# Miniprotein binders against q9h3h3: the designs that were tried, part 164

Target 1, 235 residues: q9h3h3
Amino acid sequence: EDGFTAEHLAAEAMAADMDPWLVFDARTTPATELDAWLAKYPPSQVTRYGDPGSPNSEPVGWIAVYGQGYSPNSGDVQGLQAAWEALQTSGRPITPGTLRQLAITHHVLSGKWLMHLAPGFKLDHAWAGIARAVVEGQLQVAKVSPRAKEGGRQVICVYTDDFTDRLGVLEADSAIRAAGIKCLLTYKPDVYTYLGIYRANRWHLCPTLYESRFQLGGSARGSRVLDRANNVELT

## First folded at step 15 (miniprotein)

Design pE31
Fold by ESMFold2-Fast, scan of step 15:
Structure pE31 (fold): chain B 235 residues (1-235), chain A 86 residues (1-86)
Amino acid sequence: as target 1 above (235 residues)
Amino acid sequence: STEELIERVEELVEEILELLFEARKLAREGAPLEEIEELIERAEELLEEAEELAKRAGVPPEQIEFIREWVERLLRRVREAIERAK
């Protein structure tokens, strides 16, 4: 059952990436247009496959905001996948360190903070805060899933360009908290996504590197960040 | 063996990450430049060792260059933190 769930989630993710995206691109669009765009496309109302009652009549895979300085570099994903297949064939132990080395040698360094929220006002408010932080230059890029046909939680993904840059990851957390977000956040490197490392993976790897919890009076910006692999508090 | 060389490269990468994390943290705190430069110098020494071992292990030149570029970007962020702390 776990295997089926992981495969189904991977297929859904691939379909979303291939379907059209609704994008606010701050590199080419004035920041003054953001509020109108957010009002036109609230994530709780944008439907995954289109609906006459929603802002979209056609499928939407993701709703995204690109910052002014956003310059995507996916690295050598093909080389990464080939090296991964060779590694699995070799019988070498597969550890977080081994995956980090593969990510570095193939320049597949991006990662993301994830937050899951139910459709509604809180989701739309959280997304608006994140989108403004991206356009204002406090975050690099973010996306949010549209509303699924059967309902369920939606996900906001806030990207950083280098998951090995721990302080950069922490800076993104601080900016998310400054935007008023108080829910649990988890951080996943894109290399894990490309290699199919999810909760029930065959290598028993933790699918996320960090978690962030909101804490009043704790660290600056009200968060406590834990390195899940090493069980070390970073705040 | 080739596997032993690659395992050592993995260890060096982990040490470089810890050194540059500490260097950037110290830079944000406005620590003396000498302390930060000692960590940077050690990270650069480990990078040279990692490049040589990766080359001996038969890692393609493009991948070795990615290791160098990765360290150089992290080092740039340390120096940016030094400037911002002033």
Scores: ipSAE 0.460, ipTM 0.804, lowest interface PAE 2.6, mean pLDDT 86

Design pE32
Fold by OpenDDE base, second read of step 16:
Structure pE32 (fold): chain B 235 residues (1-235), chain A 86 residues (1-86)
Amino acid sequence: as target 1 above (235 residues)
Amino acid sequence: STEELFERVEELVEEILELLFEARKLAREGAPLEEIEELIERAEELLEEAEELAKRAGVPPKQIEFIREWVERLLRRVREAIERAK
């Protein structure tokens, strides 16, 4: 169940990238309008297909907030995919290190902290905290999935520019925790998504590089971050 | 094996996505309709194959239906891009 659901979720996420987004852009919109925008488009009520009675009449792929420092840079995704196909054909061993090198070579370095929350007040509250952190410049960009017809968990994605920058990844975790988020976080590079490397893939590659668990009364960071590749705690 | 069938379904879904993204790109660039329709036709063929393999793998009908609905939404976006380029 978990593998097909992860691919299904990734395919759905990529499909959602093709649908219209509800965006708050802090580069063009005053921060004072954020609260009104959050009230108008609570993620638990925004529906994927614009269901009757929802805040949105049209399909929505994602709800997103762009920070003032946000610069979209996707790198050479096509070159990455071509190199990946060539690598598969070569029969060479594929490792996390191989993928890291491919990502660096093609400048596909973005990654995201992921949290999965049930629709409702907790989700909307979490999203509001993240959105504020983005607008305040503590985070660069975040998005949340709209509500599906069948319900299920919604995902909040908080991006970092470089998954190879461990410090930047940890800083984003700290900012998420400072925003009041206490749930489990997993960090995934976008390169794994672009190459279709999901949970339980044939190469046995784990797309999750880091895991963050909330810690009560702990360090100034409020979390324990595990490097899953090395099984080492970083905090 | 069931696992091999799942992997093949995953590969097909990825290929469908690539084809439809390319089709949308070509539509936006004003490419000939025939070239775009070839990609769409290929994507539809791969969808049928994916559904058949998914059934053989014992994928629940609801999940198979979801894949179809997802592809249909992408196809709609390609069609919308074609209409905007005219």
Scores: ipSAE 0.000, ipTM 0.236, lowest interface PAE 11.5, mean pLDDT 83
Fold by ESMFold2-Fast, scan of step 15:
Structure pE32 (fold): chain B 235 residues (1-235), chain A 86 residues (1-86)
Amino acid sequence: as target 1 above (235 residues)
Amino acid sequence: STEELFERVEELVEEILELLFEARKLAREGAPLEEIEELIERAEELLEEAEELAKRAGVPPKQIEFIREWVERLLRRVREAIERAK
C-alpha cells in the first residue's frame, strides 16, 4: 500500500529531516555508552511526534549513529538541480550513466542501503546490530525512522559516501550481513532523491540501483547483489 | 556539439570507473603491482581527456575539479587495498 511505495517513504523521510534527531555520535561519545543509549531509545518505542508513554515527549525525526570518521558532504545540490533541468531540455539520453556523471561533477555521491521492518523486537535487534557496526567502524553512518502514530514499517538507512564505488557499496552490504541482517536490502543514491527519481518516474529508471538478498550457498559475503540498472549479478 | 562533448565525458567516466574497480579488485587479491599500475595509468589518461572535453563543453572549473577529486579518492582506495593485502 501507500506506506510501501518508495516515493511516499522518501517524502516522509525528507519531512522528518527538519525535526530534532536523537544521535549517538561516536566522534564525541565512547563506544562503551552505546548499549545504554540503544536500551534508552529502541526505535520501536520512540514515537515520531512524542508521547508521555514513550522515551520521547517531543518530536523525533530520526534516530542516528555517527561513526568516528563521519564527515557529511551533500555536495553541490543546487548545481545538480540546475544541471538536471538543462539535461531535460537537451536531447541527451537520461540513463543511470548520465545521472552518475551529473552526480560526480557536483560531488553528490552519497547513497544508502534501505531495509524496512515492522515495529518490534526484530527491528530493535537489527538496529542494534547496525549501530554497533557503525561504532566499530565497519559502517560509516546509519539512521532509523521512529514509530509513526498510525503504525506501519520503519526504515533503517545505512549510508555509504560514494555510490559509484561499487566495492564500497558491496563492503557495506557485507557489513550489514555480518551484523545479522537477513532481510531484503535495496540501495538508492541520494542523487536519485534530489532529482525526484521515484516509482513510475518519467524516464523509466529503476529507483533502486542495487538489491541485496540474503543467501547462504556459494556466497563469501552471505548475499547476492543485483545491479538493477544492468540486470547483472555483482556477486 | 556541446551535448556530444557531454556524452563523451559520460563514456570516459564509465571507463574510468571500470578501470579503477578492476584495479582495486586486483589490489585486494594481491595481484602484481605492474598489472595494477597499468590500470591506474590508463585511468589517469582518461581523466585528462575527460577534463579537456568538459572544459571545451563549458563545464565550470569547480565541477572539473570535482571529477579530478573523485578519481583521486578512488585511486587512494586502490592504494589502501594494496597496503591491506601486504
Scores: ipSAE 0.705, ipTM 0.902, lowest interface PAE 1.1, mean pLDDT 86

Design pE33
Fold by ESMFold2-Fast, scan of step 15:
Structure pE33 (fold): chain B 235 residues (1-235), chain A 86 residues (1-86)
Amino acid sequence: as target 1 above (235 residues)
Amino acid sequence: STEELWERVEELVEEILELLFEARKLAREGAPLEEIEELIERAEELLEEAEELAKRAGVPPKQIEFIREWVERLLRRVREAIERAK
């Protein structure tokens, strides 16, 4: 969560990315196998470091589903990091626009909708809905954290390939809602994660670009999406 | 100055984003193709300006290529939205 230092959050993220992932890859696996895979690996039961009582005996960093059209593109992360260091030395203003420009010039464009849920049936049900949307082509790729040793909430990350494509980000929100998700969602570009920019940072940047809230019965079915940077409602 | 060139590139990138967002929204809504094409042409015009300014600011060729690829990907999504709206 946001209560940890930037160094601690970066270390945890690196460890998870380095450990093995449990992946359902729709590019090579028939969609008919998804339900059995979801039953075998419910995220509320898969443990971060392995346990005799869980589906896994070895560490698992992430549980992921890749869509049929998923084409990994991490961009030039090393170039981004070098440019970020140069930017800090240059004396140029560090603004959301400057970071967007760096992300574009280094092709580090992915971002994600985040939802945090307690371990249990609601988490497993939400993940199953997201996974089916990915395999059916409404979403591109998603992952969910395993159960941590320290306990607490788990996170589902639903990725879009270009955080600058605002309509694409909004379409992903709609697909998440169509999958039955009703909890709060926040959207964060991966560029902020790679640069170690978290909620409390010295540049006063907000790494959360959008916030989505489900509304039942207030207006027509849908989400209320807020642009956090400009404080403007988009839907 | 180089600093002023970078500021102008940021402004152009933001204008391109707004034009392509509006183009894709209009395409999704089934607006006239002529109206959508006008926005696309303006975005392409601004892209040429941004690439030239980025060159003058000393941005490496590889990174300028990434800027073009980025716009081309967004344009492809506009065209996909047009096709899906039919």
Scores: ipSAE 0.462, ipTM 0.821, lowest interface PAE 2.7, mean pLDDT 86

Design pE34
Fold by ESMFold2-Fast, scan of step 15:
Structure pE34 (fold): chain B 235 residues (1-235), chain A 86 residues (1-86)
Amino acid sequence: as target 1 above (235 residues)
Amino acid sequence: STEELYERVEELVEEILELLFEARKLAREGAPLEEIEELIERAEELLEEAEELAKRAGVPPKQIEFIREWVERLLRRVREAIERAK
């Protein structure tokens, strides 16, 4: 909805992270169990705060799938927050380059491809495709939001370990497309999420670094990836 | 002075990213190893300069170690691409 502030969006994200997650962890669970797990927890039916009529009676913050090789590394988020406060009080310009430097110096490098879909069959089908790609090793980790009480679109997040590795980011896009996903994708570094950079942020930064659009053309398949800040194609 | 050092570290980071992106792209395309190694060597030289400037700017040792770890991870991906192309 119009009128959401960066503060409100940050509070929602924090609440989701703190609530319990439904996780399929391929590091400890056989891949053969994935289809049954996906059937039990379709994201269009899992409710954010629980309901006796849904698969969950208790709150669920995220539904996630961890790949066999997934090794979480959130970096020094506490140090990042302290440096961010210092940067704001210094009067130094806040630019994409400055934030990238902060991310590197605090090892907060992860990022994610985002897709927003309405609750329903298409969301569940897209999530199943992504989850299978994670378990099969083409992607590292992914999560999807549960259905909100007030409705609205749900988000699938597909993570990469280093947003500064442009080719790694592009490889993830290719794997998402290979999974059958054709909707608009945008890429956001986690440092922007931790620092509350959303649409209409006070520093007027683009809230995402890249945009991917599905493309059909002759014998070629795949997508067009755009650097949003510079309006430059990366094909 | 300190502000100028931060700006130069930022410029070096951007240059390292461009060099390593080009190196990995060339590696994937099977370009001559000599060209790829030249880009790697330049990136390593810029890393050394960035570490020294960050130290002079008062960046904590742990954070300087993170800069090195970051570049080393990107360099590993370039080397993996070289091996895969062979």
Scores: ipSAE 0.570, ipTM 0.863, lowest interface PAE 2.1, mean pLDDT 86

Design pE35
Fold by ESMFold2-Fast, scan of step 15:
Structure pE35 (fold): chain B 235 residues (1-235), chain A 86 residues (1-86)
Amino acid sequence: as target 1 above (235 residues)
Amino acid sequence: STEELLERVEELVEEILELLFEARKLAREGAPLEEIEELIERAEELLEEAEELAKRAGVPPKQIEFIREWVERLLRRVREAIERAK
């Protein structure tokens, strides 16, 4: 039944990406308009398929904020997928390093810190903090899922442009913590998603590269970051 | 073999990544410019080796160009860290 679950999740993700997005674009919209936009579209109230009682009457796939310097580049995803199929038929060992090489050679470098929160005030407050950090230039871009009809947790995704840039990934974690976020964060490169590599895969790869936990009390960074792939604590 | 060339390119890419990580860490800490420049020069030398081996392995020119652009972006971040540490 694993196949049916994977098919369902893939279809849902594809539909969300293809449906309209609600976007605050700091490249074209004054920063002073952000608070009004956040009040109009709190993610706990925006519904996935539209509802007369919600801010949206039409489907919404994602709610996003683009920073002033945001320049989208998804790379050569088709070339990456073709190279991955070729690699699977080759005699080369498949390791995290092999995937990094494929990601670099196809410019599929983006990754994201993920946080899952229940619909409500805490989610809306967390999203507002992230959105302000993006507009102020501490983060590059972020998005949050709308409320599903059947409920469940919503996800905030905070993107970095290069998952191989460890210091950049850690800098984003620091900015998230500075925005007041205290929940568990996990970091995943988009290359794993495009290749369909999830938790249980035949290559024993860990698609979650980093895990960040808030530190209670005083700390230099406000969080402890674990390198999941190498099982090494970075902070 | 082609597989051996590609494995060596993978090793060089990992080594470049570690060199540029260390260079940026040192730059943030205000280390001597000569020390940072030595790491940059080593990374640039390894990039040239990786480009040549990738070419011999039949990697398309556009993919080799992406390797260079990736290194150049990381180098820009090292230079930015040097300027901020001043």
Scores: ipSAE 0.764, ipTM 0.923, lowest interface PAE 0.8, mean pLDDT 88
Fold by OpenDDE base, second read of step 16:
Structure pE35 (fold): chain B 235 residues (1-235), chain A 86 residues (1-86)
Amino acid sequence: as target 1 above (235 residues)
Amino acid sequence: STEELLERVEELVEEILELLFEARKLAREGAPLEEIEELIERAEELLEEAEELAKRAGVPPKQIEFIREWVERLLRRVREAIERAK
């Protein structure tokens, strides 16, 4: 993926956070209604701007599913951003460790597994599997981008509460794989998004901490997870 | 180099984001319209610069259009915040 495409996707993600969301909230809606909701709002057909003939008449930023254990806690994003500006002004070296410490200090610890899929049956099927896993309590929260006018790839984001909790990150990967997802997954902390740190940034920071590749046979987890920072396989 | 141009485009996009987020914050806090408009104007200037650099870097027109559309959406949210604070 072209570095520009990754920034573009992140910028779109932030803009999309400002637009209305289509949400299935398992805390307030019976799980038995999930299939009807998925049928009504297939991600491949939901359009970003509410195009004629789409299931949505109004702009949609994200399609999301909230699990029973979902608690929205974004931490102190404003304090994080101020500390980041101060750090840049200081001329001190910026490392992944620096960003991790900033994230911890400001309690901005959320991260997400990302998968990119072309619009169509495979995307809708993948989303349905993830949505079920969220409603069943195997995952806490997930979102998928609506279809763009240009028909580009859509992204599914599966969140974890703490990117510093390696076990929790690996458990989420296992749950995604158990839901039948076989594509490449990349894990990105939200702190990188909030600070505008994309691929090919001026600090040469890789916003992807982990990569998961599907493995046929032998592994109980069904995937190989690579720690990109250390170039070490974790599974 | 093309890489240096793209890096500069990325920096400009980040600056635009910061400006528009600040503009929205100020709008919600009921700051003077002139202060918010200054940030918006600066963001628009940076957008024009980013588009020009992106063209020079050989970025596809569709991707450039996307940046513009994204900024326009953020600007709309700033304007909505201004109207709600009145």
Scores: ipSAE 0.005, ipTM 0.238, lowest interface PAE 10.1, mean pLDDT 83

Design pE36
Fold by ESMFold2-Fast, scan of step 15:
Structure pE36 (fold): chain B 235 residues (1-235), chain A 86 residues (1-86)
Amino acid sequence: as target 1 above (235 residues)
Amino acid sequence: STEELMERVEELVEEILELLFEARKLAREGAPLEEIEELIERAEELLEEAEELAKRAGVPPKQIEFIREWVERLLRRVREAIERAK
């Protein structure tokens, strides 16, 4: 039962990754072109499988913005998956620490802050803020899902290069808040995504490491961050 | 056993993370360099132990190199924090 939901989410993620992406690449495109690109491709209007009435006639898996210093490195995902299968048959306990060690030995270190918003002005405005922060160098890379035909919520993913670097993860949260984002954020390492650690999993692992809530007039960071595994406030 | 060796590697990795997190936090606060260096030296000793145990467990050389590169990158971030705190 739990496996079916995880399999469905994994299949959808793989399909999106394989389909074409709409990319603003600040490594090769002048920053002055960003506002026109954002106006042309608002995520609430870009459709997952294309529509003559939308900005895209062809399928779009993701809408992404790459910062000037962005250097993609997914690590050894195939080796990670083989090691994961071996680990499951070994009888060794499967804990967050075990997955972290596996991620390190296969250089699968990236992770992301996630926010889910309904299609509309608020989503488009949030994405524009994140995209500008990426192009201006405050964040490294981000992507947003296109509109699904059934009209569910869309997700903005803001990546960091090393989920084990807690301070780096917190710095990204601060930059997201500085960009004007006030909604709930959760942080998920990509290793969990590759291994199918979603909501209900047989390992009883929390699918996200951190949770960030906007705080008015409180923290100097503009948010309260909770370590979900240890149930400890970090800010 | 191989499983027991890898469990020990996991424990060492967690300790290295705690030491380097503390070192970077102290560096950002402008703490005495001697205190930061002591944490770095402890992390480097634990890295050497983790590499040896991983090797005994049959971990491929490239994966052991990934462990070292990971620690070295985190150490660079500690040193960058020291410079920014000046």
Scores: ipSAE 0.569, ipTM 0.864, lowest interface PAE 1.8, mean pLDDT 86

Design pE37
Fold by ESMFold2-Fast, scan of step 15:
Structure pE37 (fold): chain B 235 residues (1-235), chain A 86 residues (1-86)
Amino acid sequence: as target 1 above (235 residues)
Amino acid sequence: STEELIERIEELVEEILELLFEARKLAREGAPLEEIEELIERAEELLEEAEELAKRAGVPPKQIEFIREWVERLLRRVREAIERAK
């Protein structure tokens, strides 16, 4: 109804990935410099396409923080795309399990916890908490979108290296909660992003694997995590 | 048939995931090493079966290597959990 399709969302994501990034890399930069970097580049003020009145005059696709132990591996994305085309022509059912197998055999294993927040103090505070957790070694890597007039809300992505590692995904959720984050979180494997699995996809797949909601009582972790693929509570 | 080999590999991968998930939970809880090692041994047996079926199905060597690397990384995390629980 709105004219936004999986194709439009994929094009926007690709443009952001190709534009320059503002990066704090804990592998080469002392942790003591993080607070000054966060003050210089609050995500609510960094503009997508640059503005003389903002921290950036040139386009910025993402603002990112890399942990000391972070070692990126995107896997064999070309092989994944070829296998995906073969799968679609095979007539076999396209299920979460089938996509997991494709991801494993092409080493496209990374995934991310997503949180969407309006521009402002709450976003900047949340990002600062996440960035500190990354630099302190509690999370591996994270990025946040710059301010764009068209989109309204901004997104913080907190990555894990293996979406099939359920305990690792849950550990990342716990670290996010420990950083003071109380908003809704959803988890999406990068294989879904590469294959264009967004809302209203052609295969009727849920676009996220997990959902995390903050809870004040009961569990020591402070959140309830739902497995959306199987509709089972994990915590 | 190739189709049947691929379906069996998919089943083996799911079983490996369940075994290693359980092994890591037990390791974090400080369960007896014998129970954890039994789950690890079963997962390694299923990996060898999956590799053999993948060869028979004509899966490229690089993809078979990715399956092994994936399992080996999860096994390393189980052993790290054992060490932390000591």
Scores: ipSAE 0.640, ipTM 0.876, lowest interface PAE 1.4, mean pLDDT 86
Fold by OpenDDE base, second read of step 16:
Structure pE37 (fold): chain B 235 residues (1-235), chain A 86 residues (1-86)
Amino acid sequence: as target 1 above (235 residues)
Amino acid sequence: STEELIERIEELVEEILELLFEARKLAREGAPLEEIEELIERAEELLEEAEELAKRAGVPPKQIEFIREWVERLLRRVREAIERAK
């Protein structure tokens, strides 16, 4: 159930990228309007298909907030995909190091902290905290999935510019924790999504590089971050 | 094995995505309709294969239906892109 669910979620995420987004752009919209926007479009009420009675009448792929420093740069995704196909055909061993090198070569370096939350007040509150952190410049960009018909968990994605920058990844975790979020976080590079590398893939590659667990009364960061590739705590 | 079937379904879903993204790109670029339709037809064939494999793997009907609905949404976006290029 978990593997199919992860791929299903990734495929759904890519499909959602094709649908209209509800965006608050801090580069063009005053920060003072954020609270009204959050009240108008609470993620737990925004529906994927614009169901009757929802805040949205049309399909929504994602709800997103762009920070002042946000610059959309996805790198050479097409070149990455072509190189990946060539690599598969070559029969060469595929490792996390191979994928990291492909990502660097093609400048596909974005990654995201992920959290999964049930629809409701907790989700909306978590999203509001993240949205504020983005608008205040503590985070660059975040998005949340709209409510599905079946009432499944919604995902919040908080992006970093470079998954190879360990410090930047840890800083984003700290900002998420400072926003009051206590749930489990997993960090995934976008390169794994672009190459269709999900949980339980044939190459046995783990798309999750880092895991963050909230810690009460611990380090100044408020979390323990595990490097899953090396099974080492970073904090 | 059920695991192997799931892996194959996952591969097919990825291939469908690639085809439909390319179809949408071509539509936006004003490519010939025949070229776009070929990609759509291929994507539909792969969807049918994925659904059959999913049934064999014992995937719940709701999840199979979700895959279909997802592909149908992507197809709609390709069609919208074709109409805008006209």
Scores: ipSAE 0.000, ipTM 0.229, lowest interface PAE 10.9, mean pLDDT 83

Design pE38
Fold by ESMFold2-Fast, scan of step 15:
Structure pE38 (fold): chain B 235 residues (1-235), chain A 86 residues (1-86)
Amino acid sequence: as target 1 above (235 residues)
Amino acid sequence: STEELIERLEELVEEILELLFEARKLAREGAPLEEIEELIERAEELLEEAEELAKRAGVPPKQIEFIREWVERLLRRVREAIERAK
């Protein structure tokens, strides 16, 4: 029933993207206002569909912080989806390299480091650290999911603008670690999300390109990064 | 065949990525400009080849421009790393 599960996840993602977002935009808002905004909208308390007892009475899809230099460009997603359908019809082998080329030719290059945390103080503290790093210019943009009705884990997404820029991806990992984050991180290109490719897909593709684990008391780097696609350890 | 052209384009994309990754890494480490510039020059040559192959394979002009913009962005980051290492 992987088809049903994937369909449900895609529908939930679309609904969140279409609902209103709570945004701290450093391009137009002074950095001095960030701490008050974080106190007003802690992600553990902001509810997905609104509640009189929460900071929001109306639905919220995402809570986001935009860096001063952030320039949104999702690329040609429609062209990407059309080309993906054509590839499936053609019978041509679907490989990571083929998808990378497809992403480049449609300028769908963004990707994200993901961390999943239970609602509570640790989540709110982690989000505050990430938000400050974004506003200070160490990260480009980030978002966190609101609290779901069922009360499951929430996700923090920290974006980079080009998943093919390996050093840029690693630089973002370093900035996340410098912000005090110690949990497991995984990196996923948005091209996989737009095409609905999840862990258990029929093409046996791994949508997770990198995995980062915190390394206690080490050298200058606070993490060990694994390249999942090539099975090579980066340090 | 068109399929052979697309496969070659995929190979060029991978080679450009490896060259620019190495160039940016060397730039961050403060390596001699000659080494970095040699990698940049090779990446630019492969970009020209990639654009010609894409045209012959019937790739739309907008997508060819995206390939160029992608390489130019990565090249800009290499140049930024050179400046920071000074």
Scores: ipSAE 0.396, ipTM 0.790, lowest interface PAE 3.2, mean pLDDT 86

